# VH-VL binders against Beta-1,4-galactosyltransferase galt-1 (galt-1), part 4

Target 1, 206 residues: Beta-1,4-galactosyltransferase galt-1 (galt-1), of Caenorhabditis elegans (o16374r189to394)
Amino acid sequence: KMSICVPALFGNGYDAKRIVEFIELNTLQGIEKIYIYTNQKELDGSMKKTLKYYSDNHKITLIDYTLPFREDGVWYHGQLATVTDCLLRNTGITKYTFFNDFDEFFVPVIKSRTLFETISGLFEDPTIGSQRTALKYINAKIKSAPYSLKNIVSEKRIETRFTKCVVRPEMVFEQGIHHTSRVIQDNYKTVSHGGSLLRVYHYKDK

## First folded at step 16 (VH-VL)

Design c70 (from c65 with heavy chain S31D, light chain Y50R)
Fold by OpenDDE, look of step 16:
Structure c70 (fold): chain C 206 residues (1-206), chain A 120 residues (1-120), chain B 107 residues (1-107)
Amino acid sequence: as target 1 above (206 residues)
Amino acid sequence: QVQLVESGGGVVQPGRSLRLSCAASGFTFSDYFMNWVRQAPGKGLEWVAIIWYDGDEEYYADSVEGRFTISRDNSKNTLYLQMNGLRAEDTAVYYCARELYESDLEFDYWGQGTLVTVSS
Amino acid sequence: EIVLTQSPDFQSVTPKEKVTITCRASQRISSYLHWYQQKPDQSPKLLIKRASESFSGVPSRFSGSGSGTDFTLTINSLEAEDAAAYYCHQFYSWPYTFGPGTKVDIK
């Protein structure tokens, strides 16, 4: 019912523990499929082993992706390619697809509701194709796992520009990193509830 | 027993400032979102502001944005509303209400309210 | 913002009669709507949460239904003590908003 697309590990300094935490916590939240796009050549040994383990156990789908150049501008373009690929892979397969990085977690505000229940409510309108979800930065100063439990200090403001999306894959034609660029039908909507019910916690070292 | 007690209301002239307080007791204050809701005389309810359980997030109605500031001191179990640039249309009974994010974000307890009258 | 409307604005009802109050949202909000009761000279009280769930201590004669844009509060058999204003409230998105209220009087 729910899947996550992790569009790129390009240039990211994630460790194996971060990946484990991401996969395990999202699994606990009811995520059934996690698509991870990586450049195997850029991953350290521990990360490779970790990803392989989860892949071999069918917990994730590992997709090897290589960009021709190591330029920041190219990375964004590469991410769009992987986002598009992942969008298409989930079309007709999953009901809702999240687009976020390993240090980002979609979390319901209402604690008594599951992620799926929350998402189902947000997509009660059949014309909604995308929920652009506001982001809360967590100052991840503690560099030991589990990161999400040890780091609790957040920035004061919620981020409404650099958002992350959860979408109905079949309704989206073009998906961006922070927003849905184009829906398939004109009557489909990209909306945001402003973070009142769902938000992304981004564990970033600032 | 859960209690919310508002104070600080009174009569003020337009343009003046007023600070409301809401004293909470009978529950773990830091576990709840807190809200201000106001009601003009003979009118309906209007949501004013919300503050997160840890005081890290705040949201306001457009009508008070930039003029009002919601804050809280969890060590004192107290919610505040700093009202600056008061207008006649701000005249209302101001209620504090706790909100359960562990349930369905309902306002399950309300104070008795404090009256703010803005008049020249 | 999400605008809530209510119908009727006012109604006078004989005890033991059924009362129906409607709340309509300007957009679909799933079940993210609460109902509050406010008796004269009292603070509002939670009545129904999430469109259809009765709050603790609320008499069984009160019920809520609806999803999306149309919601209904029903008092199956009106009691004298039910004379009050009733407000719907959405918490789907910022800013939180209330309906204009429905005043119920006893004949």
Scores: ipSAE 0.824, ipTM 0.917, lowest interface PAE 0.6, mean pLDDT 93
Fold by ESMFold2, look of step 17:
Structure c70 (fold): chain C 206 residues (1-206), chain A 120 residues (1-120), chain B 107 residues (1-107)
Amino acid sequence: as target 1 above (206 residues)
Amino acid sequence: QVQLVESGGGVVQPGRSLRLSCAASGFTFSDYFMNWVRQAPGKGLEWVAIIWYDGDEEYYADSVEGRFTISRDNSKNTLYLQMNGLRAEDTAVYYCARELYESDLEFDYWGQGTLVTVSS
Amino acid sequence: EIVLTQSPDFQSVTPKEKVTITCRASQRISSYLHWYQQKPDQSPKLLIKRASESFSGVPSRFSGSGSGTDFTLTINSLEAEDAAAYYCHQFYSWPYTFGPGTKVDIK
């Protein structure tokens, strides 16, 4: 019912422990499939072993993708390719697809509600194709079984410039990293959620 | 016994400032989101502002954004509303209300309110 | 901003008769709506949460229904103590909003 697209994992900026936390916490939240795009030549041995373990256990789909060069224009162009590929892999298969980085988590505000229940409520209007939500920076790890917002230590900073999306993949024509550029029909909508029901937490590296 | 007691209301001239307080007792204050809701005389309810349990997020109605500031001091079990640039349209009874995020974000307990009158 | 409207503005009802109050949202809000009761000179009190769930201690004559844009509060057999204003409130997104209220009096 839910999947995650991680459109680019490049370089050694993330350790294997962060990847374990990401996969395990999102699986606990009911994410059924995680698609990870990476340049396999640039992964260190610990990272390769971790990703292979989860791929072998059917929790992720690992896609090898080489970008020609990292700069603003080239990175954007290459990342649009992975975003589009992941969108197409989920079209007709997955009800809701999230686009986020390894250090970002979508979390319900109402602690007694699951992520799926929360997303289903936000998409109750059948014409909504995507939801953008604000990003909140945090300075601590979420425990392996976070069941309350009180298990998260946060900064007093909310960032609206770097939003993240969850979409109905069949309703999106063109997807960006931080927005849905175009839905497939004019009567379908892209909306921004006001923040009462869903948050995206962005971890800082400590 | 849950108790929410608003104070700091009164009569002020347009353009002046006023600070409201809401003293909480009988529950763990830091476990709740807190809200201000106002009601002009003879009129309906209008939501004003919310602050999260830890004070790290605040949201405002469009009519007060930029003029009002919600805050809380969890060590004193007190919610505040700083109201700057007051206008006649801000005349109302101001209620504080606690919000349960472990259920459905309902306002399960309200104070008795404090009257703010902006005249002349 | 999500605008809520209520109908009727006012109704005067004979005791033991049924009261129906409607609330309409300017966009779909699923079931993310609460109902509050405010008796004269009192602060509001929660009646119905999430469109249809009675709050603890609320008499069984009160019920709520609806989802999406159209919501209804029903008082099945009106009692004298039910004379009050009734407000719907959406919690789908900030800014939170309330309906304008429906006053219910005893005939």
Scores: ipSAE 0.484, ipTM 0.782, lowest interface PAE 2.7, mean pLDDT 83

## First folded at step 17 (VH-VL)

Design c75 (from c73 with heavy chain I50F)
Fold by ESMFold2, look of step 17:
Structure c75 (fold): chain C 206 residues (1-206), chain A 120 residues (1-120), chain B 107 residues (1-107)
Amino acid sequence: as target 1 above (206 residues)
Amino acid sequence: QVQLVESGGGVVQPGRSLRLSCAASGFTFSSYFMNWVRQAPGKGLEWVAFIWYDGDEEYYADSVEGRFTISRDNSKNTLYLQMNGLRAEDTAVYYCARELYESDLEFDYWGQGTLVTVSS
Amino acid sequence: EIVLTQSPDFQSVTPKEKVTITCRASQRISSYLHWYQQKPDQSPKLLIKRASESFSGVPSRFSGSGSGTDFTLTINSLEAEDAAAYYCHQFYNWPYTFGPGTKVDIK
């Protein structure tokens, strides 16, 4: 019913513990498949073992991909290929596909509702091809894992320029990292959600 | 027993400021979203502002954004509304209401309200 | 902003008869709508949550229905204490909005 696309996993800034937390928490939320794009040559041994374990257990699909790099990091256009590949892998197969990084989680505001119930409500209008929500930055003050979804102190501001999307893959022609660029028909819509029902948490260390 | 008691209303001139308080008791205040809702005399309900259970985020109706500030002090079980640049159209009874994120985001308890009158 | 409209503005109803109040949203909001009752000189009270679920302690004569853009609050057999204003409220997206209200009184 739901999948996640992680269009680029850099070997910098992540450890195996966070990857375990990401995969396990999203599986508990009902995510059925996670697609991870990375240059496997650049992963440390612990991360390689962790990703191999989940790939062998069919929890993730790990895709080896070398992104064009400049000294200032990954360019948006360089990630378009991984985003497009992941979109196509889900078209006709998955009802809702999320595009996020490992430090980002889509979380229902209503505690008694599942992620699928929340997304289904937001997509009740059959003409909606994508739903975007602004990021909320979270600073971790938890001494023990897991770092996500635990009791933490949040920053007050929301990153308005950066948003993350959940889409109906069959309705999207061109997907970006933070937005849907084009839907397949003019009467399908890209809409934004202000965060009353669904939040995207972006976890960072201070 | 759950109680929400608003205070700080009164008569003020346009352009002036008021600060409303809502004292909460009988429940774990820090477990609830809080809202201000107002009602002009003889008129309907208008949502004014929302604040997250930890005070992290605030949202405002367009009619008050930039002029009003919602805040909370969870150690004192108190919700606040700072109202600056008051206008005649802000005249209303102001209610505080708690919102249940464990259920369906309903406003299950409302205070008795405090009247704010803005007149020249 | 999601605009809610209500019909009728006002109705005067003979006791024991059925009252029907409608709320229409300017866009589809699934079932993310609550109904509130406000009796004269009182604070609002929650009646129906998420379009159709009665809140605790609400008499069974009150029911809600609808999804998408059209919602209905029904009072099956009006009683004297039901004379009040009734408001729909959407929680689909910020800013939150209320309908303009429907005033119901006794003939």
Scores: ipSAE 0.601, ipTM 0.822, lowest interface PAE 1.8, mean pLDDT 83
Fold by OpenDDE, fold request of step 18:
Structure c75 (fold): chain C 206 residues (1-206), chain A 120 residues (1-120), chain B 107 residues (1-107)
Amino acid sequence: as target 1 above (206 residues)
Amino acid sequence: QVQLVESGGGVVQPGRSLRLSCAASGFTFSSYFMNWVRQAPGKGLEWVAFIWYDGDEEYYADSVEGRFTISRDNSKNTLYLQMNGLRAEDTAVYYCARELYESDLEFDYWGQGTLVTVSS
Amino acid sequence: EIVLTQSPDFQSVTPKEKVTITCRASQRISSYLHWYQQKPDQSPKLLIKRASESFSGVPSRFSGSGSGTDFTLTINSLEAEDAAAYYCHQFYNWPYTFGPGTKVDIK
């Protein structure tokens, strides 16, 4: 009923430990499927082994991709392609689909409520197709796992520009990396959530 | 016993500044969200400001945004509201309220309030 | 922002009568709404949380219902001590907002 789309392209600089943490924590939050896009040829041995392990036990779906060239803008366009593919894969299959990277986590503010309960509440309006969710940056200075436990220093202001989305896949026609570009019907809505109930924690290195 | 005690209220002229304090006791202050809520004489409740448990995140009502600053010192179990550029419409009883993120974000304890009167 | 409205603004009620207070949200907010009671010259007190769950110590005559945009606070049999203002509050999104309040007096 909940899935994550990780439009990870080459050159992200993630290691196997980060991927493990991402998959395990999201599994604990009730995520049933994680779609990971990657170029297998560019992965090191540890990454390949880790991804294969989780793929074999059906925790993730690996989608192999290759880019024909690496000029400026290719990264952005590559992400859009993977996002679109993932959106289509989840259409009619999952109820809610999250679009976020390995260093980003959707987390409910209310600790007594599950992620699914929180999302269900946010999507109580049947016309809402997308929740553009505010993001909190965490300074990921500690380079050892688990990253989310060791890094706790955050910026003071929540980010409402570089947000991440959770969507009803069947209601979205075009999905961007930070917002939903187009809904499939005129009466469907894309709304913004300011972080009172749900937020994205982004562990970025500064 | 959970206690919230507001202080710092008084009579001030428009344009002046005032700093309110809320002293917390009887609970682990650093583990709770805190809010300021005000009530003008004879009027309803108005949410003013919110602060995260570690003080690194704040939210404000549009009516006070840019003028008021909510802060906290967890080592002193104290919540603050710095009010700058005070206006007549800021006249109100100001309450501090504890918010439970481990439950359903309800304001389960309120202080007795402190009166702020802005008058020329 | 999410605007909350309440009805009625004021109600004078005879003891033992049923009181119904309505709160309407400008948009759907699921059950992310609380009710507070404020007696004269007192601080507000939590009455109902998450639309329908009674807070500890609240008499059984108080109940909350509703979801989405329409919420109701009911006092099944009004007591003299229930003379107060009642406020709904949403925490679905920033900024937090309160309803304008409903004042209940005793005849």
Scores: ipSAE 0.914, ipTM 0.959, lowest interface PAE 0.5, mean pLDDT 93
Fold by OpenDDE, fold request of step 18:
Structure c75 (fold): chain C 206 residues (1-206), chain A 120 residues (1-120), chain B 107 residues (1-107)
Amino acid sequence: as target 1 above (206 residues)
Amino acid sequence: QVQLVESGGGVVQPGRSLRLSCAASGFTFSSYFMNWVRQAPGKGLEWVAFIWYDGDEEYYADSVEGRFTISRDNSKNTLYLQMNGLRAEDTAVYYCARELYESDLEFDYWGQGTLVTVSS
Amino acid sequence: EIVLTQSPDFQSVTPKEKVTITCRASQRISSYLHWYQQKPDQSPKLLIKRASESFSGVPSRFSGSGSGTDFTLTINSLEAEDAAAYYCHQFYNWPYTFGPGTKVDIK
């Protein structure tokens, strides 16, 4: 019912423990598939082993992706390529697809409600194809697992520019990294959610 | 038992400032979202401001954005509303209300309210 | 913002009669709507949670229904003590908003 697309994992400093935390916590939240785009040549041994473990038990899908250059423009376009690929992979397969990185978590505000219940409510309107979800920065000063439990200091304001999206894959034609660029039908909608029910926590170094 | 008691209301001239307080007791204050809701005389309820349990996030109605500031001191179990640049249309009874994020974000407890009158 | 409207604005009802109050949202909000009751010279009180769940201590004659854009608060048999204003409230998105209220009087 729900999947995550993690685009362009290219030597960005993530460790195996962070990957484990990401996969396990999202699994607990009801995520059934996690698509991870990586360049295997750039991953260390521990990360490869961890990803392989989860791939072998069908909890994640590893897609090998190599960019010829690491220029900023190429990197951005590379992410878009992986986002597009992931969007297409989920079309007709999953009901809702999240686009976020290993240091980002979609979390319901209402603690008594599941992620799926929350998403289902946000997508109650059948014409909504995308929810551009506000993001809360958490100062990730503690660089040890579990990262999401140890780091609690956050920015004062929620971010509505650098957002992340949850979408109905079959309704989206073009997906960006922070927004949905185009829906497949004119009557479909891309809307923004300000964080009252759902938000993205981004654990980033200040 | 849960109790919310607003104070700080009164009569003030337009353009002036006023600070409201809401004293909370009977529950772990730092574990709850808090809100201010106001009601003009003879009118309906209007949501004014929201604050996260740790005071890290604030949200405001457009009508008060930039003029009002919601804050809290969890060590004192007190919610505040700093009101600057008061206008006649700000005249209302101001309620503090507890919001349950562990349930369905309902306002389950309300204070008795404090009256703010803005008049020249 | 999400605009909530209510109907009727006011109604005077004979005791034991059925009262129906409607709340309409400017957009679909699933069940992210609460109902509050405010009696004269009192603070608002939570009545119905999440469109249809009765709050603790609320008499069984009160019920809520609806989803999406149309919501209904029903009092099956009006009691004298039910004279009050009733407000719907959405928390689907910022800013939080209330309906304009429906005042119910007893004939």
Scores: ipSAE 0.917, ipTM 0.961, lowest interface PAE 0.5, mean pLDDT 93
Fold by ESMFold2, fold request of step 18:
Structure c75 (fold): chain C 206 residues (1-206), chain A 120 residues (1-120), chain B 107 residues (1-107)
Amino acid sequence: as target 1 above (206 residues)
Amino acid sequence: QVQLVESGGGVVQPGRSLRLSCAASGFTFSSYFMNWVRQAPGKGLEWVAFIWYDGDEEYYADSVEGRFTISRDNSKNTLYLQMNGLRAEDTAVYYCARELYESDLEFDYWGQGTLVTVSS
Amino acid sequence: EIVLTQSPDFQSVTPKEKVTITCRASQRISSYLHWYQQKPDQSPKLLIKRASESFSGVPSRFSGSGSGTDFTLTINSLEAEDAAAYYCHQFYNWPYTFGPGTKVDIK
């Protein structure tokens, strides 16, 4: 009923442990499918092995994606292509699709409620095609196990200027990285959620 | 025993400032969201401000945004409301309330309130 | 911001009779609504959370229902101690809001 689209995973700045955490924690939250777009030739060996393991075990769909690299290049149009591809893969298949980077998590504020319950509540109005919510930056410090998604906020830097979306794929015509550009019918709508029930946390590493 | 005690209310002239405090005891203060809610004499409840359990995020009612600042000191188990540019419309009993994110974000305990009167 | 309205503003009710209080939201808020009771000269107290779930220690005569835009608080058999003001409160989005209140008296 829920999927995640990771429209760009670059080989820099991520290790295999973080990938494992991302996949496993989102699976525990009820995410049924994770689509990951990356230039596989640019991945280091441990990352490539980890992603291959999860792909071979049907936990993710790994999609090889390359774009000619320019020194003055902007990845914006390349990411719009992967976002559009992922939207189309989920249309008619998935009820709610999240668009976020690999180090970002959609997290319920209410600890006693599941992600699906939270999203279903935010989309209770049948005319809502997408929910946009603020991105929160976190400098997570993990000394030992166990690591819990509900307790992942230990030390954070908060940035509220950027947003990420969760959508009903069948209601979206044009999807961007930070917004839904157009819904398929005039009476469908895009809305912003202020973060009282659902947050997006972005984890940075030093 | 859970306890929330507001203080700092009083009579103040329009345009002046006042700082409210809410002293918490009997529970782990840093594990709760906190809110200020006010009630003008003879009127209903009006939500004023919210603060995250670590103090890093705050949200305000439109009527007070830019004038009021909510803050907390978890080492002192104390919630604050700095009220600047006070107006007659701010006259109210001010309650602090703790909010349970472990459950459904309900305000399960409220203080007894402190009265703020803004008049010349 | 999400505006909540309540009706009636005031209700005088014979003891043991049923009380019905309605709350309407200006947009759909699913079930993200709480009900509070405030007795004269007291702080508010939680009655019903998330539209329909009774808070601990609340008498069974109190119940809540509704979803979307329309919500109802019911007191099945009014007791003298239930004379109070009743407020709905939405937590769907910031800013949080309260309804204007419904005052219930004993007739």
Scores: ipSAE 0.589, ipTM 0.819, lowest interface PAE 2.0, mean pLDDT 83

Design c75 (from c73 with heavy chain I50F)
Fold by ESMFold2, fold request of step 18:
Structure c75 (fold): chain C 206 residues (1-206), chain A 120 residues (1-120), chain B 107 residues (1-107)
Amino acid sequence: as target 1 above (206 residues)
Amino acid sequence: QVQLVESGGGVVQPGRSLRLSCAASGFTFSSYFMNWVRQAPGKGLEWVAFIWYDGDEEYYADSVEGRFTISRDNSKNTLYLQMNGLRAEDTAVYYCARELYESDLEFDYWGQGTLVTVSS
Amino acid sequence: EIVLTQSPDFQSVTPKEKVTITCRASQRISSYLHWYQQKPDQSPKLLIKRASESFSGVPSRFSGSGSGTDFTLTINSLEAEDAAAYYCHQFYNWPYTFGPGTKVDIK
């Protein structure tokens, strides 16, 4: 029903504990498939073992994204390629697909409602192809309880230019990193949600 | 035994300021979103302002944005509404209401209200 | 801003008759709508949450229905104590809005 596309996981700045938290918390929210794009040669041994464990247990699909030339010149276009590949993997298969970075979580505001219930409500209009939601920045190093999404410390900044999307994959022609660039039919819509029902938390170390 | 008690209403001249308070008891105040809702005499309900359970986010009706400030002090179990630049159309009974994010964001308890009258 | 309209503005109803109040949203809001009752000189009280779920202690004669843009509050057999104003309220997005209200009176 729901999947996540992580279009780029870089081998620096992450540890295995954060990967476990990401996968386990999203699985608890009802995410059934997580697609992770990474250069596997750049992962340390602990990270490789962790990702292999989840791949072997069918919790993630790990995709080696190794380029044959210097990476500097392809950063932006390389991410569009992984986003497009992930969109196509989910078209006709998954009802709702989230596009976010490893350190970002889509979270319902209503504590008693599941992520699926919340997304289904926001997509009740059958012509909506994508929902864009603003990020709320969270400084993870200040948390008093480091293993809970409920222990949130924010910089008190909301950035509408830096948004993340959840889409119906079959209705999207071209997906960007922070927006849906084009829907398949003119009467399909891309809309923004102000955050009353769904939030995106972006965890930063500094 | 949930209680919400508004205070600070009164008669003021246009352009003046007034601060409303809502004292909460009988529940864990810091676990609820809070709202102000007003009702002009003989008129319907109008949502005024919302504040997140930790006080970090606020949202306002267009009619009051830039003039009113909602705030909360979770250590005192008190919600506030600072009303600046008051106008005659701000005349209303002001209710505080708690909002349950653990349920469906309903306003399940309302105070009895405090009257603000803005007249020359 | 999501505008809510209500119909009728006012109705005077014989006891035991059925009362129907409609609320219409300016855009689709799924079931993100609550109903409140306000008796004369009282603060509002929650009746129906999320379009159709009765709040605790609400008499069974009250029911809600609808989704999308069109919502209905029904009082299946009006009692004298039901004379009140009735408001719909959307919580789909900020700013929150209320409908203009429907006054129900005893004939």
Scores: ipSAE 0.577, ipTM 0.809, lowest interface PAE 1.9, mean pLDDT 84
Fold by OpenDDE, look of step 17:
Structure c75 (fold): chain C 206 residues (1-206), chain A 120 residues (1-120), chain B 107 residues (1-107)
Amino acid sequence: as target 1 above (206 residues)
Amino acid sequence: QVQLVESGGGVVQPGRSLRLSCAASGFTFSSYFMNWVRQAPGKGLEWVAFIWYDGDEEYYADSVEGRFTISRDNSKNTLYLQMNGLRAEDTAVYYCARELYESDLEFDYWGQGTLVTVSS
Amino acid sequence: EIVLTQSPDFQSVTPKEKVTITCRASQRISSYLHWYQQKPDQSPKLLIKRASESFSGVPSRFSGSGSGTDFTLTINSLEAEDAAAYYCHQFYNWPYTFGPGTKVDIK
């Protein structure tokens, strides 16, 4: 019922251990499918082996994708192509689709509730097609796995601009990197969540 | 037994500052969210401020944003509310309440409250 | 912000009668609502959590129901000790908000 779209792996500088942690933790949270867009020729051997393992056991779907340019601006906008592809792949297949990177985790604030329970509550209104979710930066100073357990220092501010979305894919016409650009029906809603029940933790070295 | 004891209330003039404290005991203070809730005389409850268990994150009601600061010292098991630029409408009993993120974010324990009176 | 309203504002009830208090949210909030009881000259106490779960030590005559925008607190048979103000509270989104309260007196 829940899937994750990782719009672009290549160019982000992730390692195999990061990928393992991402897949395993999200699996524990109830994610059933993870769509990963990669450029195979840019991945090292350990990453390829790791991704292949999870692909072979049907935990992830690897989609080979090549962007024409690798400049920062072009890279950002290029992700929209993979986001769109992933949105369409999940239409009619999954109930909720998350759009986030390997260093980002959707996490419920209430520990006694599952991710699915939390998301179901946030989408209790049947007209809500998208939840733009506030993001908390974690200072990822420790470069050894597991990263999410070892790095616990966060910035005090909550990010409400560079957010990440969870959506009902069948209700979204156009999905952006940080927001839903267009819903498929006029009465559908894109709403923002301030982090009281759900948040995105972004582990980055700032 | 869980206890929350507020202190620091009193009578102050408008524009002045006051600092409230809430002493916690009987539980692992650093494992809980904490809140301030106030109640004007004869009125209802108003949420004032929230603080994360490690003090890393804060939220405020619009009515106090920019004037009040919630903080905590987990080594002292104490919650604070720094109130600056006090107004007559800030007159209220101020309660500290712990919030359970291990359950459903309910305020399961409240202090006895401390009265703040802002008057000329 | 999410605005909560309550009905009625006040009611005087004979002991053993059924009391119904409603809380309405300005938007759908699933079950992310608590009920609190505040007796005269006392601090608020948690009564019902998550719309329908009774808190520990709460008498069985108290119950909560509802989801979305409409919630109800019911006292099946009012006791004299139930004279109090009752508040609904949402934690669906910031800022946290309370209903205006319903005062229940005993006739």
Scores: ipSAE 0.869, ipTM 0.929, lowest interface PAE 0.6, mean pLDDT 93

